# Designs tried in a protein design chat: VH-VL binders against Protein DJ-1 homolog C (DJ1C). Part 1

All scores and structures are predictions.

Target 1, 167 residues: Protein DJ-1 homolog C (DJ1C), of Arabidopsis thaliana (Mouse-ear cress) (q8vy09r84to250)
Amino acid sequence: KKVLVPIGYGTEEIEAVVLVDVLRRAGADVTVASVEQKLEVEGSSGTRLLADVLISKCADQVYDLVALPGGMPGAVRLRDCEILEKIMKRQAEDKRLYGAISMAPAITLLPWGLLTRKRTTGHPAFFGKLPTFWAVKTNIQISGELTTSRGPGTSFQFALSLAEQLF
Below, numbering starts at 1 at the first letter of every chain, in headers, positions and changes, except where a header shows other numbers; antibody chains aren't numbered by Kabat.
F, E and O are the ipSAE of ESMFold2-Fast, ESMFold2 and OpenDDE, as the mean of both directions, binder to target and target to binder. V2 is 0.75 times the mean of E and O plus 0.25 times the DockQ between their complexes.
[cut] marks letters that were taken out.
Atom coordinates printed by the task and the answers are left out, and those that the model quotes come from them; centres of patches stay.

## First folded at step 4 (VH-VL; from J01 with heavy chain T59V)

Design J44
Fold by ESMFold2, look of step 6:
Structure J44 (fold): chain C 167 residues (1-167), chain A 118 residues (1-118), chain B 112 residues (1-112)
Amino acid sequence: as target 1 above (167 residues)
Amino acid sequence: EVQLVQSGAEVKKPGASVKVSCKASGYTFTDYYIHWVRQAPGQGLEWIGGINPDSGYTVYRRKFQGRVTMTADTSTSTVYMELSSLRSEDTAVYYCARSDYYEGMDVWGQGTLVTVSS
Amino acid sequence: DVQVTQSPSSLSASVGDRVTITCRSSQSLVYSEGNTYLSWYLHKPGKAPQLLIYEVSNRFSGVPDRFSGSGSGTDFTLTISSLQPEDFATYYCMQSTYFPYTFGQGTKVEIK
C-alpha cells in the first residue's frame, strides 16, 4: 500500500512522525514529501525533519492514502502547495483514502472544497474554522474516504485508524 | 433510555411567534443532529431544518428562511425552534428528531401541536 | 432541491398480503463511496413517525423482518412481505443525501 505524508515548515512533528512510523510498522510504503524547496524542514517546535523527496516528484504518482499532518504554519504551507492540492483533489475524485489531523482539516482541506457533506473534526483551537453543519468533536472521524482527527494527543488513534482502513 | 421530550401545545394568533422546546436525554447531546419536521392537517411530513448542537450551525429549508431560528443549549441538552410571523398555514404538529450520520431520524419527540387561529 | 415521489398514494390490502411501495428521486442519491441516504418511516395518526429502514436496505433495530428495502440510484422500494394489523399506516420515504432533506408525499396503506 502506498502512502504520501507531506510536510512543510511548521509541520507538527508529533503528528507527522507518528503517522509515518505507525504506517510503516503496519507495512505501508510511506513517502515523506517536502512541499518546500529543500528536503530538510523545520517543524513547529524546532525539530528538523528530513523528507524522502520533494513534492514535485509525487505529482504523477497514485497513492492509496494521502495523510496530512497539522501544525502552524505547516497547515498553511500545505494549503498553498498547488501540486499537493492537485494530488488531493485527484485522491478525492478517485475515491481513494485521505486524511487530515489537527489544523489541516480547517486550514488545508476546507479551502480546497474537500469537506462537502463530510463529518469532520479538528484541533480544538481551530474548531470554529470548520463552519459546516457536519463539524463534530470526536477524536477520530471517518466520513467516506476522509478521516480526520483532533491533534497531537490523538495522533496514534488517527494513524491506527488509517492503517486499519488500508489493510 | 433515549428520549426527546417536547413542550406542550400552543395556540397563537396570525403574526405571532412560537418557540417549541425539545429536551434530549439518555445520550450524548452533541453527538447527534436535531431536525424539525412538521405535518399540517391532511398533509405529509415536511422537513423544516436542522441544527448541529455541537457547533450551533443550522440549515433551513428555503421557504422558512427568515422566519425560523433554531438554537441549542448544551447545558440543558435542549434545542429550540422559533417560528415567527405565523400564518394559518403554519398550523401543524411539529416534531423534533435526532439523527446520526447513517441511521436516518431514529428518535422522535412526541410532537407539539401549534394552532394558528384568529 | 431533490424531489422524492412515492407511488401509489394509497392502497387497500388485507392482512397477509404482500405490499410494495416505490420511491423515485429526481437525482441520484449516491454519496461518497456509494452510500445512499434513503430511509423509510411508518406514521400513524397521533403518534410520532417511526424509522423502519435506513440507507436503502438496513432494518432499524427492532423492526420486524417482514419489512425490507431495496433499490439504487433513483429508484427504491419498500416491501412488506406479509401485512399485519399493526402495519396499517402511512409510509414515507426520505432522502438525506442532500440539503434540504425531502420526504415523499406518503403512501397510505388501508385495510380492505
Scores: ipSAE 0.060, ipTM 0.631, lowest interface PAE 5.6, mean pLDDT 90
Fold by OpenDDE, look of step 6:
Structure J44 (fold): chain C 167 residues (1-167), chain A 118 residues (1-118), chain B 112 residues (1-112)
Amino acid sequence: as target 1 above (167 residues)
Amino acid sequence: EVQLVQSGAEVKKPGASVKVSCKASGYTFTDYYIHWVRQAPGQGLEWIGGINPDSGYTVYRRKFQGRVTMTADTSTSTVYMELSSLRSEDTAVYYCARSDYYEGMDVWGQGTLVTVSS
Amino acid sequence: DVQVTQSPSSLSASVGDRVTITCRSSQSLVYSEGNTYLSWYLHKPGKAPQLLIYEVSNRFSGVPDRFSGSGSGTDFTLTISSLQPEDFATYYCMQSTYFPYTFGQGTKVEIK
């Protein structure tokens, strides 16, 4: 199973690393891709993360799962990446799994229209900025191919849920 | 038993406001959406709006925007619909109804008659 | 807004009759995820409406199997295979694919 975890400046490190680690432990082929011009990016808490590839190398790849970590401005950086947007739209269109945690649902997926009529949770601090009738306050929420979660504290549960769905 | 119990009939003057309550029981309050639907005399069913009790997010029909306010109290498992600037044409039986994600309104309140007259 | 046109407005039928009510929407009710949110309700005077069918063809729990829903896209049908005395009522379709939710005008099923 192929998994994409995109990262950028200000990506929440716990969310990203837990996703990558848990999914790899589950047996997935996880690709960490940078939406920046460099492979190394500084996370939201100052920890540097090293991506495997630039997101441009992922443009034509097909993934079984794309999981978006949160963090600021990481979620915004992901949102503003056109290549990732295209990947995610194709992902959703093809009914393949995708996930977002923390503020990623509200900041990244919502502008892309990928939360439409999807039961969606997210970070409590950003919940009020999730202007959808379908928002829920669960730690994990599965809505079709979409899985969302709340934050660093729910990262393990999020990753395990995705792994469970993937395999 | 899953049920929605609404407040009693109301008689109001034009220009006044009415607040109808809908108390839910027998299920997890935040797992379902609550909608308000009315029926005026001799007319069909009309959707007014809906609320997500978990988030408080509301969606109103444009016709009622500015006059309708829906709120949810999770502590009492009660949803309220307030309609202001009442007109004679607002005379109707107002229903609250529960729906899940599939939007079938599977449980309805008993209805609340709101009469607006001079 | 999505317009929902229900037909007929009224009909007279006898117990045991097959009754068909149609509902047409101004645009496709198929959502991007593939679901179609069209439901049917039975409404009797002085009582609350009751859900009969949801998502076009799914009978709600406890609904007799003489009620069935069908259709796709913009055209939908409620069928009562054999009308029973308790079935005389007004029936409504409702689309909830798009906000605002909209009801058909209703079909009053009267005793012949």
Scores: ipSAE 0.438, ipTM 0.822, lowest interface PAE 1.1, mean pLDDT 94

## First folded at step 6 (VH-VL; from J44 with light chain S96Y Y98Q)

Design M5
Fold by ESMFold2, look of step 7:
Structure M5 (fold): chain C 167 residues (1-167), chain A 118 residues (1-118), chain B 112 residues (1-112)
Amino acid sequence: as target 1 above (167 residues)
Amino acid sequence: EVQLVQSGAEVKKPGASVKVSCKASGYTFTDYYIHWVRQAPGQGLEWIGGINPDSGYTVYRRKFQGRVTMTADTSTSTVYMELSSLRSEDTAVYYCARSDYYEGMDVWGQGTLVTVSS
Amino acid sequence: DVQVTQSPSSLSASVGDRVTITCRSSQSLVYSEGNTYLSWYLHKPGKAPQLLIYEVSNRFSGVPDRFSGSGSGTDFTLTISSLQPEDFATYYCMQYTQFPYTFGQGTKVEIK
């Protein structure tokens, strides 16, 4: 099972690293892709993370799961990446698994139109940006091919839910 | 002591393949990228590509796409670089080097001479 | 790809001389937060390259104070303030801001 985890400047380190670690331990082939010009990015708390590839190398690949960490400005950096937007829209159109945690549901997925008729949770500070009838306050929310979660404190639960869905 | 130890010199015919090993010791093998750099006689240093030993992900310079394969064996802390369809211009000393994120290539192997001749 | 060009390709110098080598990139090497990823290496025949300077101006551990780096954007220099007998070698700059990593063509520092 192939998994894409994109990262950028200001990505939340706990959310990104827990995703990668849990999914690799579950047996997934995880690719960490930088949406920046360099493989090394600084996370939201100052940790330097090294991606496997630049996102441009992922443009034509098919993933069983694409999972988005949050963080500020990490979620904005992901939102503004045209290549990642195309990957995610293709993921959703083909009804393959995708996920987003913390700020990524409201900041990254919502502008891309990927929350339409999906029950969604997210970071409490950004909850008000989510569509009113579809926003929920669960720690993990699965809605079809989309899985969302709330923040660093739910990262383990998020990653385990995705691993269970993959296998 | 952090160390990269490479396999010995090779003599090959044009069209053959060569596989050079690079054994790491003294550090956590999966924490560092391993790069391969070569120097042909009378020429400068040329980056070939690199591998993340943790994931197995590789990146190659376009010039070497289709001819180079890099692999890692975490059980032996060893990276391999295989170069196929050898030509005389592939005669060079091949180095492995680890990267430390901030400093680029801080530890280098001793080099492996690969000679391609009839 | 980012091209990196060194100047001069070779030079002759005496012990005690001040030596300056330049490195120019085809694109800015500044990463998004202002960090600039350019390093300098010393290479003697039969030996592995040795890291001297990283991120433009930081001396690697154990590198003597006579080695210094400077520059910004696309233009960089390595300076050896007082050349020593062990400094006769070929020097390379390398950009590592983006793949593929690229070396300059090298500058051979020869004994006069």
Scores: ipSAE 0.000, ipTM 0.461, lowest interface PAE 20.1, mean pLDDT 88
Fold by OpenDDE, look of step 6:
Structure M5 (fold): chain C 167 residues (1-167), chain A 118 residues (1-118), chain B 112 residues (1-112)
Amino acid sequence: as target 1 above (167 residues)
Amino acid sequence: EVQLVQSGAEVKKPGASVKVSCKASGYTFTDYYIHWVRQAPGQGLEWIGGINPDSGYTVYRRKFQGRVTMTADTSTSTVYMELSSLRSEDTAVYYCARSDYYEGMDVWGQGTLVTVSS
Amino acid sequence: DVQVTQSPSSLSASVGDRVTITCRSSQSLVYSEGNTYLSWYLHKPGKAPQLLIYEVSNRFSGVPDRFSGSGSGTDFTLTISSLQPEDFATYYCMQYTQFPYTFGQGTKVEIK
């Protein structure tokens, strides 16, 4: 199973690393892709992450799962990546799994229209600001091909849920 | 018993505002969405908007945007709909209705007649 | 907005008759998890509307077996296999696939 985990400047490191590690342990072929011009990116807490490839190398790839970590401005950087947007829209269109955690649902997926009519959770601090009618306060929320979660503390549960769905 | 109980009939002048309440009971208030639907005399059902009581997020029909405000009070399990700048054409029976994610509107209030006349 | 059109606007029928009401949407109501969010309601004067069918073909709890819903995509049907005295009312379909929710204009079922 092929998994894409995109990262950018300000990506939440725990969310990203837990996703990558758990999914790899589950047997997935996980690609960490940078939406920046460099492979190395500094996370939201100052930890440097090293991507496998630039996101441009992923443009024509097909993934069984794309999981978006949160963090600021990481979520925004992901949102503003046109290549990733196209990948995600195609992912959703083809009914393949995708996930977002923390503020990624609200900041990244929502502008792309990928939360429409889907039960969605996110970071508790932003729940009241989650601009979706279908917001829920669950730690893990599955809505069709979409899985969302709340934050670093739920990262393991999030990753495990995705792994369970993937295999 | 699951039920929605609405406030009583209202008579308003044009330009005034009306606030209708919808009190929920018999279920977990935040597990369901509340919608407002009205029926004007001789007309069909018209969706006005909806609210997620858990988040407070609202969606309004564009026709009513700027005039309608929906709020939820979790402490009292009550949803409110306020409609301002009332017009004669706003005369209608207003219903609140409960819905979940999958099903339609499965529980309705008894309706509130709002009459707008000079 | 999704337009929802019912047919007919009214009909006369007798007890025991088979009644069919059609609802057509301006676009497909299939969305998200593959569900189709179309519901049917019964409305009598002076009373609140009642849910009959949700997601095209699922009878709501307590709804008699004589009511059934069918359809897909943009075309949907409510069928009353044998009309009963209490079934004379106005029926509405409603799409709740996307906002704004929209009702059909209604179908009044009158006694012949």
Scores: ipSAE 0.732, ipTM 0.898, lowest interface PAE 0.7, mean pLDDT 96

## First folded at step 8 (VH-VL; from N5 with heavy chain S99D)

Design Q4
Fold by OpenDDE, look of step 9:
Structure Q4 (fold): chain C 167 residues (1-167), chain A 118 residues (1-118), chain B 112 residues (1-112)
Amino acid sequence: as target 1 above (167 residues)
Amino acid sequence: EVQLVQSGAEVKKPGASVKVSCKASGYTFTDYYIHWVRQAPGQGLEWIGGINPDSGYTVYRRKFQGRVTMTADTSTSTVYMELSSLRSEDTAVYYCARDDYYEGMDVWGQGTLVTVSS
Amino acid sequence: DVQVTQSPSSLSASVGDRVTITCRSSQSLVYDEGNTYLSWYLHKPGKAPQLLIYEVSNRFSGVPDRFSGSGSGTDFTLTISSLQPEDFATYYCMQYTQFPYTFGQGTKVEIK
């Protein structure tokens, strides 16, 4: 199973690393891709992460799962990546699995139109302002091909849920 | 018993505003979204918009954007729909309805007649 | 917006008759986890609409078994196997797959 985890400046490190580690342990082929011009990116808490490839190398790849970590400005950086947007829209169109955690649902997926008619959870600090009609206060929320979660504390549960769906 | 009880009939002049209330009971108010639907004389049902009472997030039909405002008061389990700049075409029976994610609109208010006339 | 076309606009029937109403959407209503979000409502003058069928073929609680729904994708049907006196009303289909929710034009079932 092929998994894409995109990262950028300000990506939440716990969310990203837990996703990658848990899914790899589950047997997935996980690709960490940078939406920046460099493979190395500094996370939201100052920890540097090293991507496997630039997102441009993923443009024509097909993934069984794409999981978006949160963090600021990481979620915004992901949102502003046109290549990733195209990947995600194809992902959803083909009804392949995708996930987002923390503020990624509201900041990244929502502008792309990928939360429509989807029960969605997110970071507690953003929940009250989560601009989705279908917002729910759950740690994990599955709505079709979409899985969402709340933040670093729910990262393991999020990753495990995705692994369970993937295999 | 789950029910939605709406406010009474309204008569308004063109250009005025009307605010209709919908009080929910018999269930957890914040667990269900509320929609507003109207029926003009001789016409079919028309969706106006909806609100998430928990978050306050609203979605409106484009034709009503800028003119409709939906709000929720969790302390009274009441949802409000305010329609401004009223026109004769706004004359209709207005319904609130509870939205179950899977079932659609499963519980309806009794309706509120709003008459707009000079 | 998703267009919902309902037919016929009206029909005359007698008690005991089999009644069929059709609803067609401009695009597929299949969505979340393969669910199809199409509902049918009964509406009588001076009363609130009542949910009859949800997700194409599920009868809502308390709805008599003479009411049934079928269809897939873009074509849907409400069937009343044996029309009863209390069934004379206007029926509406509604898609709730995406906003804005849209109703069919309605079908008025009248006494022949």
Scores: ipSAE 0.023, ipTM 0.641, lowest interface PAE 5.5, mean pLDDT 93
Fold by ESMFold2, look of step 8:
Structure Q4 (fold): chain C 167 residues (1-167), chain A 118 residues (1-118), chain B 112 residues (1-112)
Amino acid sequence: as target 1 above (167 residues)
Amino acid sequence: EVQLVQSGAEVKKPGASVKVSCKASGYTFTDYYIHWVRQAPGQGLEWIGGINPDSGYTVYRRKFQGRVTMTADTSTSTVYMELSSLRSEDTAVYYCARDDYYEGMDVWGQGTLVTVSS
Amino acid sequence: DVQVTQSPSSLSASVGDRVTITCRSSQSLVYDEGNTYLSWYLHKPGKAPQLLIYEVSNRFSGVPDRFSGSGSGTDFTLTISSLQPEDFATYYCMQYTQFPYTFGQGTKVEIK
């Protein structure tokens, strides 16, 4: 099973590392991709993370899951990556799994139009700013091929849910 | 067992308001959405709007924006639709319906006739 | 807004006949997740509408096998394979892909 976890400047470290660790322990082939110009990025709390590849190397790959960590400005850096946007739109169009936690549903997926008619949860601080009839307050929400969750405190639950859906 | 029970028929004068209730039973009220649909005499079905009872978020068809208000009372499992500035073309049977996100509007109330006449 | 139109507006049929009703949307109802949110309802005077078919082709619980739905993109069909006395009613399609939800104008099925 192939998984993409993109990261950028200001990515939430707990959300990213828990995703990668849990999915690799479950047996997935996880690629950590930087949306920046270099492999080393600084997370939202100052932790330096080293990606496996740049996102440009992922443009033509097919993934069984693409999972987005949150963080600020991490979610904005992901939003503004055109290569990642195309990967995610193809993921959704092909009905393959994708996920987003914390700030990524509202900041990254919503502008891409990937929350239309999807029951969605996200970071409590931004819940009221998510202009969708379908917003929910659950800790984990599965809506078709999309899984969303609330933040660092639900990172293990989020990653485990994705692992169970993959296997 | 799952059912929606609406309030009784209403007769109103032009310019008045009407508030129709829709009481849900047999399921977890905040897990589903509620929509309102009407049918005027000799016409088809018309969607008015809907409410997410958990968040209170509402969506209204543009033509009703500014005249309709939908609310939910989770303690009584009841949704209300209030339509103001009534006019004769608002004469219709008003239905509430539960939206099962996946299966659509699966359970409907019995309908409430609202008659607007001078 | 998405317009949804039905054809025919009315029809006359006998018990046992095969009946076909079409529904056309003004734009594709297929979304990124691949689901198509088009439903069919049966409505009799004095009663609430009843759900028959959801997501184009899925029969709602308790709906007889004689009802089937098909289609894709913008063109959809409800078929009643062998009309029964209780099937004389008005039928509506509805798109619920995006707000506002919109109904077709209805197809009245009458006894010959």
Scores: ipSAE 0.304, ipTM 0.695, lowest interface PAE 3.0, mean pLDDT 91

